VH-VL binders against q0aze0. Designs and how they scored, part 229

Target 1, 268 residues: q0aze0
Amino acid sequence: MKIILVNNRFKENTEKKAQEIAGQLSALNVEVIIDNGLDEPYAGTVDFIMVLGGDGTMLRAARRYGQRAIPVLGVNMGTVGFLSNIEINELAEYLPLILREEYSLEARMMLEVAVFQQQSLLTRVFCLNELLLRSNSPRMLSFALEISGQKLEPYRGDGLIVSTTTGSTAYSLSAGGPIADPQLDAFIVTPVASHIINKRPLVVSPEREISLHLLEEREAIIGIDGQIKMDFGAENRVLIKRAPHPLLMVNLKAKPFFTSIDRSLQRQ
Below, E stands for the ipSAE of ESMFold2; O stands for the ipSAE of OpenDDE; V2 stands for 0.75 times the mean of E and O plus 0.25 times the DockQ between their complexes.

## First folded at step 11 (VH-VL)

Design P29 (framework fv_ragifilimab; at its last look DockQ between E and O 0.03; V2 from the best seeds 0.00; counts 0 for: pae O 11.7 > 2, placed apart)
Fold by ESMFold2, look of step 12:
Structure P29 (fold): chain C 268 residues (1-268), chain A 124 residues (1-124), chain B 113 residues (1-113)
Amino acid sequence: as target 1 above (268 residues)
Amino acid sequence: QVQLVQSGAEVKKPGASVKVSCKGSGYTFTGYYMYWVRQAPGQGLEWIGVINPDSGGTTYNQKFKDRATMTVDKSISTAYMELSRLRSDDTAVYYCARVFESGSYYLDTPFDYWGQGTLVTVSS
Amino acid sequence: DIVMTQSPDSLAVSLGERATINCKSSQSVLYDSNNKNYLTWYQQKPGQPPKLLIYWASTRESGVPDRFSGSGSGTDFTLTISSLQAEDVAVYHCQQYYRTPLTFGQGTKLEIK
């Protein structure tokens, strides 16, 4: 068995723990590839991905590996989040089940985001939580949203969030969007800041294509999963679709989403 | 071992064009954005633009937009920057540089590998 | 355009002593969503291309000695060499990559006194 062990190079305790776990797995004849974010994503065949850390590390793992249909397990290192399944001190208990492949998988929809300069593709990114379009100045944006070729009335305000249901508890929630069951596939489109047009959040079929572009010259940003920042201007357009493959999240320990909502949000 | 190898020094007259090449090796060429930067003698560094070597998509510094053309030949892992209507103040060392982290991201990471530079001299 | 201003233009420091180079941006280069400053420091020795030292304002590139450190946030940044070595004689550049056009400071020439 070959696994990728994903950690965060900027959290010293996760790097040390990753080395310890790699040693334990190697002693069990498991080949381990450590991905701390510095090297290219491992391109060879892999059976399993283990993510050590919180939601941020899982988001990076999803962007790097989510389209490869490999089981991904979130292992919490003591940070608050929605994306871990087991705690680090439980890993030894669950390790036999991992090695015997005795676990279930939960599919989580991802976004495919393509940013264009004129007609040329600049960037294609897959993300788990959301795309954020926002102003990069004190001035309001004026922008167009199209859903499967249907042009909505222009938006005016600080920006817009297009999220997955997994992302419904992230920036979309802070902007007034609904909490969604992560087992549903949908886009959640949430305006940022009040405006005269009275735009409300929209829940949109995952089969739709969403397009965004600015209606006037302004400095704007496209944010991805709260981690990646890109310039966005009047010459750019972004196209958002359901990604070809969902993230396959490993379920070893039941995590009741609805009863845990208040605890997770109170710790924010 | 990651390497960016640039073409040799060139001497041009005003009004001519120059095309500088940058061959990447030791990594997946199409997985990393390529930047072009120049440095005039005794001056600071100046960004020219960036190209996505997978798609050919480009963004230019507005200062160079009318005169610079960046292209890629994926089959030989080589990026090119052509500067037209050369002036004496275009005399500089021209560098290619690769972004730090792989993928189709741009502007999220700095340059971690630089070519050795190509001196372009523009004189009568 | 974000203007990057370094100070001083030239600095002479005795071997083993502390060297400090400042960089100021005309606008914040901090992205609040990820709490990262989009600022790098490069070292450039005579006849060589720039070499990455520090990114995200304070993260050392692999292989960079511990005596190099970066600090600051928003618009004010500092490169510090805690104990100057002979091989540290170079020009040092700061650069923002918060938005295009990417812009560099004018450079600071570091010499041994």
Scores: ipSAE 0.519, ipTM 0.807, lowest interface PAE 3.2, mean pLDDT 88
Fold by ESMFold2-Fast, scan of step 11:
Structure P29 (fold): chain C 268 residues (1-268), chain A 124 residues (1-124), chain B 113 residues (1-113)
Amino acid sequence: as target 1 above (268 residues)
Amino acid sequence: QVQLVQSGAEVKKPGASVKVSCKGSGYTFTGYYMYWVRQAPGQGLEWIGVINPDSGGTTYNQKFKDRATMTVDKSISTAYMELSRLRSDDTAVYYCARVFESGSYYLDTPFDYWGQGTLVTVSS
Amino acid sequence: DIVMTQSPDSLAVSLGERATINCKSSQSVLYDSNNKNYLTWYQQKPGQPPKLLIYWASTRESGVPDRFSGSGSGTDFTLTISSLQAEDVAVYHCQQYYRTPLTFGQGTKLEIK
């Protein structure tokens, strides 16, 4: 058995814990590959991915490995989050189940985002929550939204979010989007401070292709999962579609989505 | 061990072109964006552009867009920056630099490894 | 373009004393979604390329001595060397990677008194 152990390089505590867990797994004849998030993703075949950290570390792991159709377990190390399944102090209890493959998998759709500059592919990235297009200046954006070749009337405002259902409780919620059951596959398209009356969030088939480009030169940014920032200008175009594979999230214990989100909203 | 090794110094006349090379070793060349930066004698650093070595996609500083061309040859893990219609104020040390994180996106990470620099002197 | 301004242009500090270099950006380099400042510090010795010291305004690069620290947010940033050593003589550059074109400060030359 071969396991990738993903940790946050920038947190000394998580790195130390990763080394400790790697030692324990090696003692059980498990080969461990430690991924600190900075070097190249491990290219070989593996059986399981264990992510040590909060939601941020899980989002990074999903971008690096989510397309490989390998079970991914989020192990929380102290911060509140939605993407972890067990706490670090529970790992010893659940480790025998992991090694015997005694767990269920929950499939979570991902986005494939391709950014072009002057007809050339500049970057391609996968994400679990959302792509955000936003203005980086006090001036609002004017931009075109196209869904599967259908050109909508131009948008005018601060930006737009294209979200997965997993991302429905992240930035899309803050912008007025709906809460979606993460077991559903759909794109949620949520305007950010639209100045065009009655631009509503859209829920569309995940088989749709969504494209965005600016209609006038502005300072704009594309954000991925709230972690990655890219410049976006009038010479750029972004294409968003369903990623080839969903993230396969390991479920070792029940995590009730609806009661969890309800409690979170009541705390606000 | 990660290394970026650049071509040697060049002396050019005004109006000529120069092509600087940067060979990467000790890492997967196509996994990291490559930046080009120059530094005139006694002056600060100035960004020229960035290239994705895997796709060949480029983003240029508009100041250099009509004179600079960045390319890569993946078979020899080498990036190139060509600057045309040289002027005396193009005299500078030209550096290639690798972005910090594999698979990173342009403008999301700092430069961690730099080439040794190539001095380009433009004089009649 | 984001303009980066360093101060002072040069300074001389005695061995073992604190050195402070400032960097100002003409607009914020803080990305509110991830709460990171897209600001780096480089050390450049004569005849050498720049060396990465600090990124994300305050994160020290691996292998950089702990006497180097970065602080600040938004538009005002500081590089501090708590106890100057002889090998710290260099030009220090700040850089923003928030928006193209990427821009650098003019540099601060640090010398021993």
Scores: ipSAE 0.693, ipTM 0.848, lowest interface PAE 1.7, mean pLDDT 88
Fold by OpenDDE, look of step 12:
Structure P29 (fold): chain C 268 residues (1-268), chain A 124 residues (1-124), chain B 113 residues (1-113)
Amino acid sequence: as target 1 above (268 residues)
Amino acid sequence: QVQLVQSGAEVKKPGASVKVSCKGSGYTFTGYYMYWVRQAPGQGLEWIGVINPDSGGTTYNQKFKDRATMTVDKSISTAYMELSRLRSDDTAVYYCARVFESGSYYLDTPFDYWGQGTLVTVSS
Amino acid sequence: DIVMTQSPDSLAVSLGERATINCKSSQSVLYDSNNKNYLTWYQQKPGQPPKLLIYWASTRESGVPDRFSGSGSGTDFTLTISSLQAEDVAVYHCQQYYRTPLTFGQGTKLEIK
C-alpha cells in the first residue's frame, strides 16, 4: 500500500505529525509520500490520500489529486471545518480499517473550471468548493452569465460565486447562498453584492454549463477555493462544468452534516 | 513600483546571531510569499526558506532548519530572517525575494523581485 | 535534492557572437500534467541581485531582450544569447523550482572575449 500524506507546509504541527505518521506507516510496510505543498503533486500511483489539517489543506489536496479517483481522508488537526472525517487523535484507532480498506466512500462533485483567452485555453482546474469572479477595484463589474446557452440579464455587482454543494458552506454561505446537502450534486450561483438588492442565488443542475465573461473593460480576478487567483479581463471567459470525476471522500466515522452545520454556525 | 529594501551590512562573531530585514512596498505585502536566498562570495545561490507574510507560516531548507528563523511584521510590511550560531561559512549576501505572480502556487513560480542584498560577514 | 550543474563555469564570447550556457538537473524538472519545465534562468551583474530572464525553461520575462532564449526539457537546458552585447556581461544562474529544496546551479560567468 502507498499513501500520500498531505499537510500544510506552513503549519509546523502538521509537518511534524506527517513525519511521525509516515514513520508509523513505514513501520507497517506502507510506502508513504509526504506532500506539504512545496513540490509538484506526486505523479506516481497511490492507494490512499490522508489529509492532515483543515479545510484549506483538503481543498488543495482535492485540486492536486481529486481527478485520480483515489480515496481521500480528512484528518482534522484541531480546526473548525466541514471536510474532515476524523480527528488526529482518532487516527490510531482507525488506521487498521484504512489499511484493510474497510471504509465507505462519499462522492463529492467538483468543478471543472476552464479559463480562456479568446479561443485559447489558459488553464483548466478542478476544485471542490467554488469559482469566484470578483472585481479587482472598487468599481462594480458588469458581466454576462450564460447557463447552457441561456443568456441571463447582465449582472452588475462585486462579483459572482459558482459553488458546489460542498462549497455551499464556504464563501457562498457568507455571500448569502443557501446551505446545500453535500450528497446533492448541483451548482450554486451566488451573487456577490449585486446591484439588485437581494438578488437570489440560483441552484443549477450539474448537467448544465456555466459561462462568464465581462461586458466592460474592467479589472477582475478569478478565485478558486480561495487559494488560486488569476487576472480576468474582457478578453477572457470562464467555462464551468461538473468535473468528470468526483472527489472520493473516505467515511470512517459517521458525521452528520446537518448537526455539524448547527454547531459550526453557532460558533461563527 | 515593487521594491524590496533590506537592512544594512552586518559584521558578526562566530556563535552570534544576525537578523536581516526586508521591507516590501509597491504591492500588497501579505499577498506574496517571501523567500530568502543567500550567496557566499564567488559562489552560487542557496535557498534558505520561505514565509507566508499573511499567516506567518514558514518552510525552511533543512540545512537551516535549526538555525534560521523567518518572521514578519505585517504592520510595516517587513520580513525578517534571523540566523543563529553563526560560523565563518555563513558569510554571504542574503537576499529576500518575491514571486512575480500572486495567487498561484508560489513555489511553482520564479523570483521576480529581489532585495538589494545584505552582506553578513562572520569573522573572529 | 535536485542538483543543478551548469557548464561551463566561465565563458568568453566576442561581441555579436552567440553565447551558450548549459544547465543539467540530476532529476527531471518536467511536470507531465502541465508539460512545463520548472526551470528558471537569472542574470546577475556585479553588486546586484539576480534578475529573472527566463522561466518555464523557455518563457522570456517581460522586458528581456529577444536575443535571450531558453530551451530544453527534462534534465538538459540551455540559455542562448544570439548576439552578445556589452551589457550582457554577468553571471548567469539556473534554478529549479520543481521540488524543494529549491536549488541553483553554481553559476556561469560570461565575459567578452
Scores: ipSAE 0.006, ipTM 0.466, lowest interface PAE 11.7, mean pLDDT 89
ESMFold2 (binder alone), look of step 12: mean pLDDT 91; pTM 0.933

Design P3 (framework fv_ragifilimab)
Fold by ESMFold2-Fast, scan of step 11:
Formats: structure tokens, C-alpha cells, sequence
Structure P3 (fold): chain C 268 residues (1-268), chain A 124 residues (1-124), chain B 113 residues (1-113)
């Protein structure tokens, strides 16, 4: 068995903990590849991915490895989040189940984001939570939204979020979007501070293609999972589709999504 | 193991074009954006543009947009930057550079690996 | 365009003493979604390409001695060398990668007194 350990190089003691876990796994005849974000993603075949850290580390792992259809387990290292399944102090208890492949998998849709400059493809990136289009100045944006070739009335405001259902509890929630069951596949389209009074969040089929472009020259940013940032101008266009493969999240113990989000919303 | 190796020094007359190459090795060439930066003698660094080696998509600094052309040949893991209608103030060392983080496209990360530089001298 | 301004243009510091180089951006390079500053520092020796020292304003590149540190947020940034050594003589450049065009400071030449 070959396992990738993904850790956050910027979090205290995560490298030391990753080395401890790697030693433990090697003693059990498991080959371990450590990914701390300094090297390119491991290109070889792998059986399992273990993410040590919080939701941010899981988002990075999903971007790097999510399209490979490999089981990914989130192991919380003292941070609270929605994407981890077990705590670090529970790892020893669950490790035998991992090695025997005694777990279930939950498929989470991902976004495929393609950014164009004029007619040329500038970049393609995959993400688990969302794409954010936002103004980078005090001036509001005027932009066009097309859904499967259908042109909506122009949007005016600070921006727009296109989210997965997994991302419904991330930035989309902060912008007034609905809480969605992560078991559903859908795009959630949430306006950010719209100056058009009746612009509502939309929930659309994941088979749809969503495109965005500016109608006026403005300073704008495209953000991916809150981690990747790109300039966005009137010469740019973004196309958003469902990614070819979902992230396969490992479920070793039941986590009550609705109870967890309800509890989270009560904490200011 | 990551290396960026550039073509040799060039001397050009005003009005000519120059094409500088940058060969990448020791990494997945199509996985990282390639940037071009120049430095005139005794001056600071100046960004020319960026190319996605997988798609050929480009973003140029407006100052160079009408004269610079960036291309890539994936079969030999080589990027090119051609600058046309050369002027004496184009005399500089031209560098290629790779982005820091794998899967970080566009201008999201700093330059982590640089080529050795190509001196282009433009004189009559 | 984001304008990067370094100070001083040149600096002479005695061996073993602290060297401080400043970098100012004309607008914030802090991205509020990830709370990261899109600011990096390079060291350049004569005849060589720039070498990455610090990224995300304060993260030291692997292999860079711990006497080098970066600090600051938003528009004001500092590179500090806590105890200058002979091999640190170089030109230091700050760069923003927050937005295109990517822009560099003019460089600070560091010399031994």
C-alpha cells in the first residue's frame, strides 16, 4: 500500500507529526510519500491520501489530487472544520480499518474552471468549494452571466460566487447563499452585494455550463477556494463546468452534517 | 533536478527581432506557467509576460504586447520569447522563470526557478 | 499598475550587524480571502539570476539561512538580515504577485562597511 501524507507546511508541528505518522506507517509496510506543498504533486500511482490539517489543507489536496479518483481522508489536527472525518488522536484506532480498506466513500463534486484571455485558454483549475468573481476597487462591477448559453440580464454589484454543494457552507453562505446537502450535485450561484434588488441565488443542474465576463473595464479578481487569486478584466472570460471526477472522501465515522452546521451558525 | 536552460547571447541591429529559448527539465513542463522577465544593465527587473505551456495561452505586460510573442513547443519542453522591432533600450538580460507552486497557474505565486539569462545587445 | 518602492537604494552595514531593507507597494497586496501577502524577496549576485529568499512576505524558502526574515502586511514590508555575513553582499529585490503586470522594486544594493 502506498499513501500520500498531505500536510500544511505553515502550521506549527505539522511536518514533525507527518514524519511520526510516516514512520508508524512504514513500520506496517506502507510506502509513504510526504507532500508539504514544496514539490510538485506525486505523479505515481497511490492507494490512499491522508490529509493532516484543517479544511484549507483539504482544499489544497483536492486541487492537487482530487481528479485521480483516490480515497482522501481528512485528519483534523486541532482545527475545527467540515472536511475532516477523524481527529489526529483517533488515527491509531482507525488505522487498521484504513489498511484493510474497511470504510465507505462519499463522492463530492468539484468545479472545473477555465479562464480565457480573448480566445486563448489562459488556465484551467479544479476546486472543491467555489469560484468568486469580485471587484478589487470601490467601484461595482457590471458583468454578464450565461447558463448553458442562456444570457441573463446584466448583474451589477460587488461580484458573484459559483459554488459546489460542499462549498455552500463556505463563502457562499457568508454572501447569503443556501445551505445545501453535500450529497447533492448542483451549482449554487450567489450574488455578492448586488445593486439589482431582485437578483437571487440560483441552484442549477451540475450539467450546466456557466460563463462570466465583464461588461465594463474594471479591476476585478477571480478567487478559487479562497486560495488562488487571478486578475480578471474585460478581455477575460471564465467558463465553469462540473469536473470530470468527484473527490472521493473517506468516511470512517458518521459526521452529522446538519447538526454540525446548525451548531456552527449559533457561534458568533 | 529542476533546470531552466536558455539560449546563448545575441547581438541585433535596431529594427530586427530576437527569439530566446528556455528548455525545462526535471519537472512536468506543462504543469507550470513560464514567465519572462528582463533586466537592463544596472536596472531593475521588468516583467514581460506569462505563458501556460499546456494550452499556449498568454498574458502580456501592456508595454510589450505589440512586440512580444511567447510560444511553447511541448514535444521538447521548450518555451520561446520573441521580441520584434528592437530598439537600443531593449538591451538587457532576458530570463525565463517558473512559478513556485505546482498547479498554480496565472500570476498567483513567486518565481522559484530562473534560467541563467540571455544577454541581448541591440546596437547599430 | 502596482508600484513597488524600495528604500534605501544602497546600504552599507558592518559584518555581524543588522541590515534592514524596506519595500512599499502603492496598493495593498494582502488577499483577504486567504489572509496572505503576495510579496516576495529575491537576492541577486552579479552575473547571476535572482534567487528566491522569502515568499508570502514572511515564509523563508528552503535552504535560506534563518538570519533572513521577512515581515509586514498590506503595503509596508521589511527584509531583515539579523547578522550580516560576507556572502550576503548582493542586490535585493521585492516583487508583488498580487496583480498583473507583475512589478519589482528598483533594488537595494547591500555592501559591507
Amino acid sequence: as target 1 above (268 residues)
Amino acid sequence: QVQLVQSGAEVKKPGASVKVSCKGSGYTFTGYYMYWVRQAPGQGLEWIGVINPDSGGTTYNQKFKDRATMTVDKSISTAYMELSRLRSDDTAVYYCARVFESGSYYVDTPFDYWGQGTLVTVSS
Amino acid sequence: DIVMTQSPDSLAVSLGERATINCKSSQSVLYDSNNKNYLTWYQQKPGQPPKLLIYWASTRESGVPDRFSGSGSGTDFTLTISSLQAEDVAVYHCQQYYSTPLTFGQGTKLEIK
Scores: ipSAE 0.505, ipTM 0.789, lowest interface PAE 3.1, mean pLDDT 87

Design P30 (framework fv_ragifilimab)
Fold by ESMFold2-Fast, scan of step 11:
Structure P30 (fold): chain C 268 residues (1-268), chain A 124 residues (1-124), chain B 113 residues (1-113)
Amino acid sequence: as target 1 above (268 residues)
Amino acid sequence: QVQLVQSGAEVKKPGASVKVSCKGSGYTFTGYYMYWVRQAPGQGLEWIGVINPDSGGTYYNQKFKDRATMTVDKSISTAYMELSRLRSDDTAVYYCARVFESGSYYLDTPFDYWGQGTLVTVSS
Amino acid sequence: DIVMTQSPDSLAVSLGERATINCKSSQSVLYDSNNKNYLTWYQQKPGQPPKLLIYWASTRESGVPDRFSGSGSGTDFTLTISSLQAEDVAVYHCQQYYSTPLTFGQGTKLEIK
């Protein structure tokens, strides 16, 4: 069995724990590839991906490996989060189940984001939570939104979020979007501080294509999962589609989404 | 290990064009954006543009957009930068450089590997 | 364009002493969503290309000695070499990768006193 062990090298505790776990797995004849998030993703075949850290580390792992249809397990390092399934101190208990492949999988949709400079494809990236278009200055944006070729009336405001259902509890929530069952596949389109009073969040089919471009020259940025940043100007266009493969998240123990989010929202 | 190997030094007359090559090895060529940067003698570094080696998509510094052309040949893992209508102030060492993180977005990482540089001298 | 200004243009420091190089950006290079500064430091020796030392203002590249450290946020950044060694003689460049066009400081030449 070959496992990729993803960690955040910028957190000393996580790096040290990754080395310990790699040693333990090697002693059990498991081949371990350590991915600190900076080098190129491991290109070979693997059976399982174990992510040590918080939600941020999971988002990065999803971006790097989510399209390979490999089981991904989030192992929490004591931080409260929504994308991990077990705690680090539970790993020894669950390791036999992992090695025997005795677990269930939950599919989470991902976005495919393509950014163009005029007609030229500059970049293509996958993400688990959302794309954020926002102003990089105090000035309001004016921009066009198209859904499967249907041109909506222009938007004016601070920006727009295009989110997966998994991302419904991230930036989209803060901007007034709905909470969505992550088992649903849908795009959630949430305006950010719209100047137009009746611009509401939209929930649309994941089979649709969403495109955005600026109508005026402004300093704007595209943010991906809160981690990647790109300049966005009037010569740019972004195209958003459902990614070809969902992220396959490992369930070793039940994690109650609805009671967890309800309790989180009641907290002051 | 990662290596970027550039073509040799060039001497050109004003008004000519120069084409510099950069061959990548030791990594997945299409997985990393390729940047072109120049350094005039005794001056700082100046960014020319970036190319996505998978799609061929390009983004140029506005200063160079009218004269620079970046291309790739994926079959030989080689990127090219051509600069036309050369002036004496184009005399510089031209570098190719790779982003340090494999990925689809070019502005999120610094340059980790650089070619050895190609000296282009423009003189009458 | 974001203008990067380094100071001093050159400095001489005795072996074993502390060297400090400053870099200022004309605009903030701090991204508020991830709270990271998009600033990097390169070391360049004569006849060689730049070598990555520090990125995200304070993160050391693998293999870079711990005597090198980066600090600062927003518009004001510092590269510190805590105990200068002979092999540290070079030109040091800062760069922002927050916004296009990508821009570099003019460089600081570090010499042994």
Scores: ipSAE 0.633, ipTM 0.822, lowest interface PAE 2.1, mean pLDDT 88

Design P31 (framework fv_ragifilimab)
Fold by ESMFold2-Fast, scan of step 11:
Structure P31 (fold): chain C 268 residues (1-268), chain A 124 residues (1-124), chain B 113 residues (1-113)
Amino acid sequence: as target 1 above (268 residues)
Amino acid sequence: QVQLVQSGAEVKKPGASVKVSCKGSGYTFTGYYMYWVRQAPGQGLEWIGVINPDSGGTWYNQKFKDRATMTVDKSISTAYMELSRLRSDDTAVYYCARVFESGSYYLDTPFDYWGQGTLVTVSS
Amino acid sequence: DIVMTQSPDSLAVSLGERATINCKSSQSVLYDSNNKNYLTWYQQKPGQPPKLLIYWASTRESGVPDRFSGSGSGTDFTLTISSLQAEDVAVYHCQQYYSTPLTFGQGTKLEIK
């Protein structure tokens, strides 16, 4: 058995804990690859991916490995979040189940984002939560939204979010989007501070292709999972599709999504 | 053990073109974006552009867009930057640098490897 | 374009003393979604390419001695060397990667007094 341990090198405690866990797994004859996020992703075959950290570390792991159809377990290191399944202090209890492959898998859709400059493909990236288009100045944006070739009336406002259902509780929620069951496959299209009051969030089929481009010269950015930032100008176009493979999330412990989000929304 | 190895120094006359190469090794060449930066003698650093070595997609600094051309040859893991219509003020050390994983345009991971530099001298 | 301005242009510091180099951007390089400042510091010794020291304003690159530290947010940034050593003689450059074109400061030359 070969396991990748993904950790956040920028957290000293996480790097030390990863080494400790790698030693424990090695003693059980498990081959361990430590991924601290700096080098290129491990290219060989692996049986399991264990992510040590909070939601941010899980989002990075999903970007790096999510398309490889390998079970991914989020192990929380003390940060409140939605993407981890167990706490670090519970790992010893669940380790025998992991090694015997006695767990269920939950498929979570991902986005495939392609950014073009004119006809040139600048980048293609995968993400678990969302793409955000937003103004980077006090001036509002005017932009075109097309859904499977259908051109909507121009949008005017601070921006737009295209989210997975997993991302419905992230930035889309803050912008007024709906809470979606993460087991559903759908795009959620949420306006950010729209100038026109009747611009509502849209829930559309994950088989649709979404494209965005600016209708005037403005300083804008594309944000991906809140982690990647890139400039977006009038010569740019972005295409968003459902990614070829979902992230396969490991369920060792029942984590009730609806009661968890309900508690989170009632915090003061 | 990432290495970027650049071609040797060049001396060119005004109006000529120069093509600088940058060969990557110790990593998956098509997996990381390549930046080009120059430095005139005794002066600061100036960005020329970036290329996605997998797609060939480019983004240029507007100052260089009309004269600079970035390309890659995947078969030999080599990136090129060609600068045309050279002027005396193009005399500089030209660097290639690897700063991103494929799929990320801006630096989001602490990874920045530079070539050794190529001195281009433009004189009549 | 974001203009990067360093101060001072040159600095002489005695061995073992603190060296401070400042960098100011003409507009904020803080990305509010991830709370990161897209600001990098490089060390360049004579005849060598720049070497990454600090990225995201305050994160030290692996292998860089802990006497180097970065601080600041938004538009005002500082590189500090807590106890100067002989091998630290170099030109130091700040760079923003918040927006294109990517821009660098003019450089600060650090010398031993």
Scores: ipSAE 0.631, ipTM 0.823, lowest interface PAE 2.0, mean pLDDT 87

Design P32 (framework fv_ragifilimab)
Fold by ESMFold2-Fast, scan of step 11:
Structure P32 (fold): chain C 268 residues (1-268), chain A 124 residues (1-124), chain B 113 residues (1-113)
Amino acid sequence: as target 1 above (268 residues)
Amino acid sequence: QVQLVQSGAEVKKPGASVKVSCKGSGYTFTGYYMYWVRQAPGQGLEWIGVINPDSGGTRYNQKFKDRATMTVDKSISTAYMELSRLRSDDTAVYYCARVFESGSYYLDTPFDYWGQGTLVTVSS
Amino acid sequence: DIVMTQSPDSLAVSLGERATINCKSSQSVLYDSNNKNYLTWYQQKPGQPPKLLIYWASTRESGVPDRFSGSGSGTDFTLTISSLQAEDVAVYHCQQYYSTPLTFGQGTKLEIK
């Protein structure tokens, strides 16, 4: 069995802990490939991906490996998040189940984001939560939204979020978007601070293609999962589609989504 | 080990063009964005542009857009930067550099590996 | 364009002493969504390409000695070498990667006193 162990080298003691776990797995005849985020993704045959860290580390792992249809387990190292399934101190208890492949998988849709500079493809990235288009100045943006070739009336405001259902509790929630059942596949399109328009959030089939471009020159940013930042100008266009493969998240113990989000929102 | 190896020094007349190459080895060439940066003698660094080696997509510093052309040849893991209509103030060491973390857009990460540099001298 | 200004232009420091180099950006390079400063420091020795020292303003690149540290946020940044060694003689450059065009400071030449 080959396992990729994804860690965040910039988190206190995380690299040391990753090495300890790798040694424990090797003692059980498991081949371990450590990915600290700075090497290129491992290209060989892999049976399982273990992510050591919080939601941020999982989002990065999803961008690197989410399209390979490999089981991904989130192991919490600190602050509780929504994308981890077990705590680090529980790993020894669950390791036999992992090695025997005795677990269930939850499929989470991902976005495929393609950014063009005029007609050339500048970048293609996959993400688990959302794409954010926002103004990088106090000035509002004027931009066009097209859904499967249908041109909506121009948007004027601070920006727009295109989110997965997994991302419904991230930035989209802060912008006034709905909380979505993570078992649903859908795009959630949430306006950010509409100044001249009264646009509502849209829930859109994941089979549709979404396109965005600026209608006039402004300082704008495209943000991916709150982690990647890209300049976005009038010469740029972005295309958003459902990614070819969902992220396959490992469930070793029950994690009650609705109860967890309800407690979080009540600030209890 | 990761290496970026550039072509040798060039001497050009004003008005000519120069094409600098940068060969990557020890990593997946198409997985990392390639940047071009120059440095005039005794001066600071100046960004020219970035290319996605998988798609060929480019973004240029507007200062160089009309004269610089970046391309890649994936079959030999080599990136090129051609600068046309050379002037005396184009005399500089030209560097290629890659960004770390495969698949990241170029505004997400800094340059982790640099080529050794190619001195281009423009003199009449 | 974001303008990067370093100070001083040159600095002479005795072996074992502290060296401090400053970098100022004309606008903030802090991204509020990830709370990261898009600021990096490079070391460049004569005849060599720049070498990455510090990124995200304060994260030390693997293999870089712990005597090098970066600090600051927003527009004001500092590179500190706590105990200067002979091999640290170099030109140091700051760079922002917050927005294109990517811009560098003019460089600070560090030499032994």
Scores: ipSAE 0.659, ipTM 0.814, lowest interface PAE 1.8, mean pLDDT 87

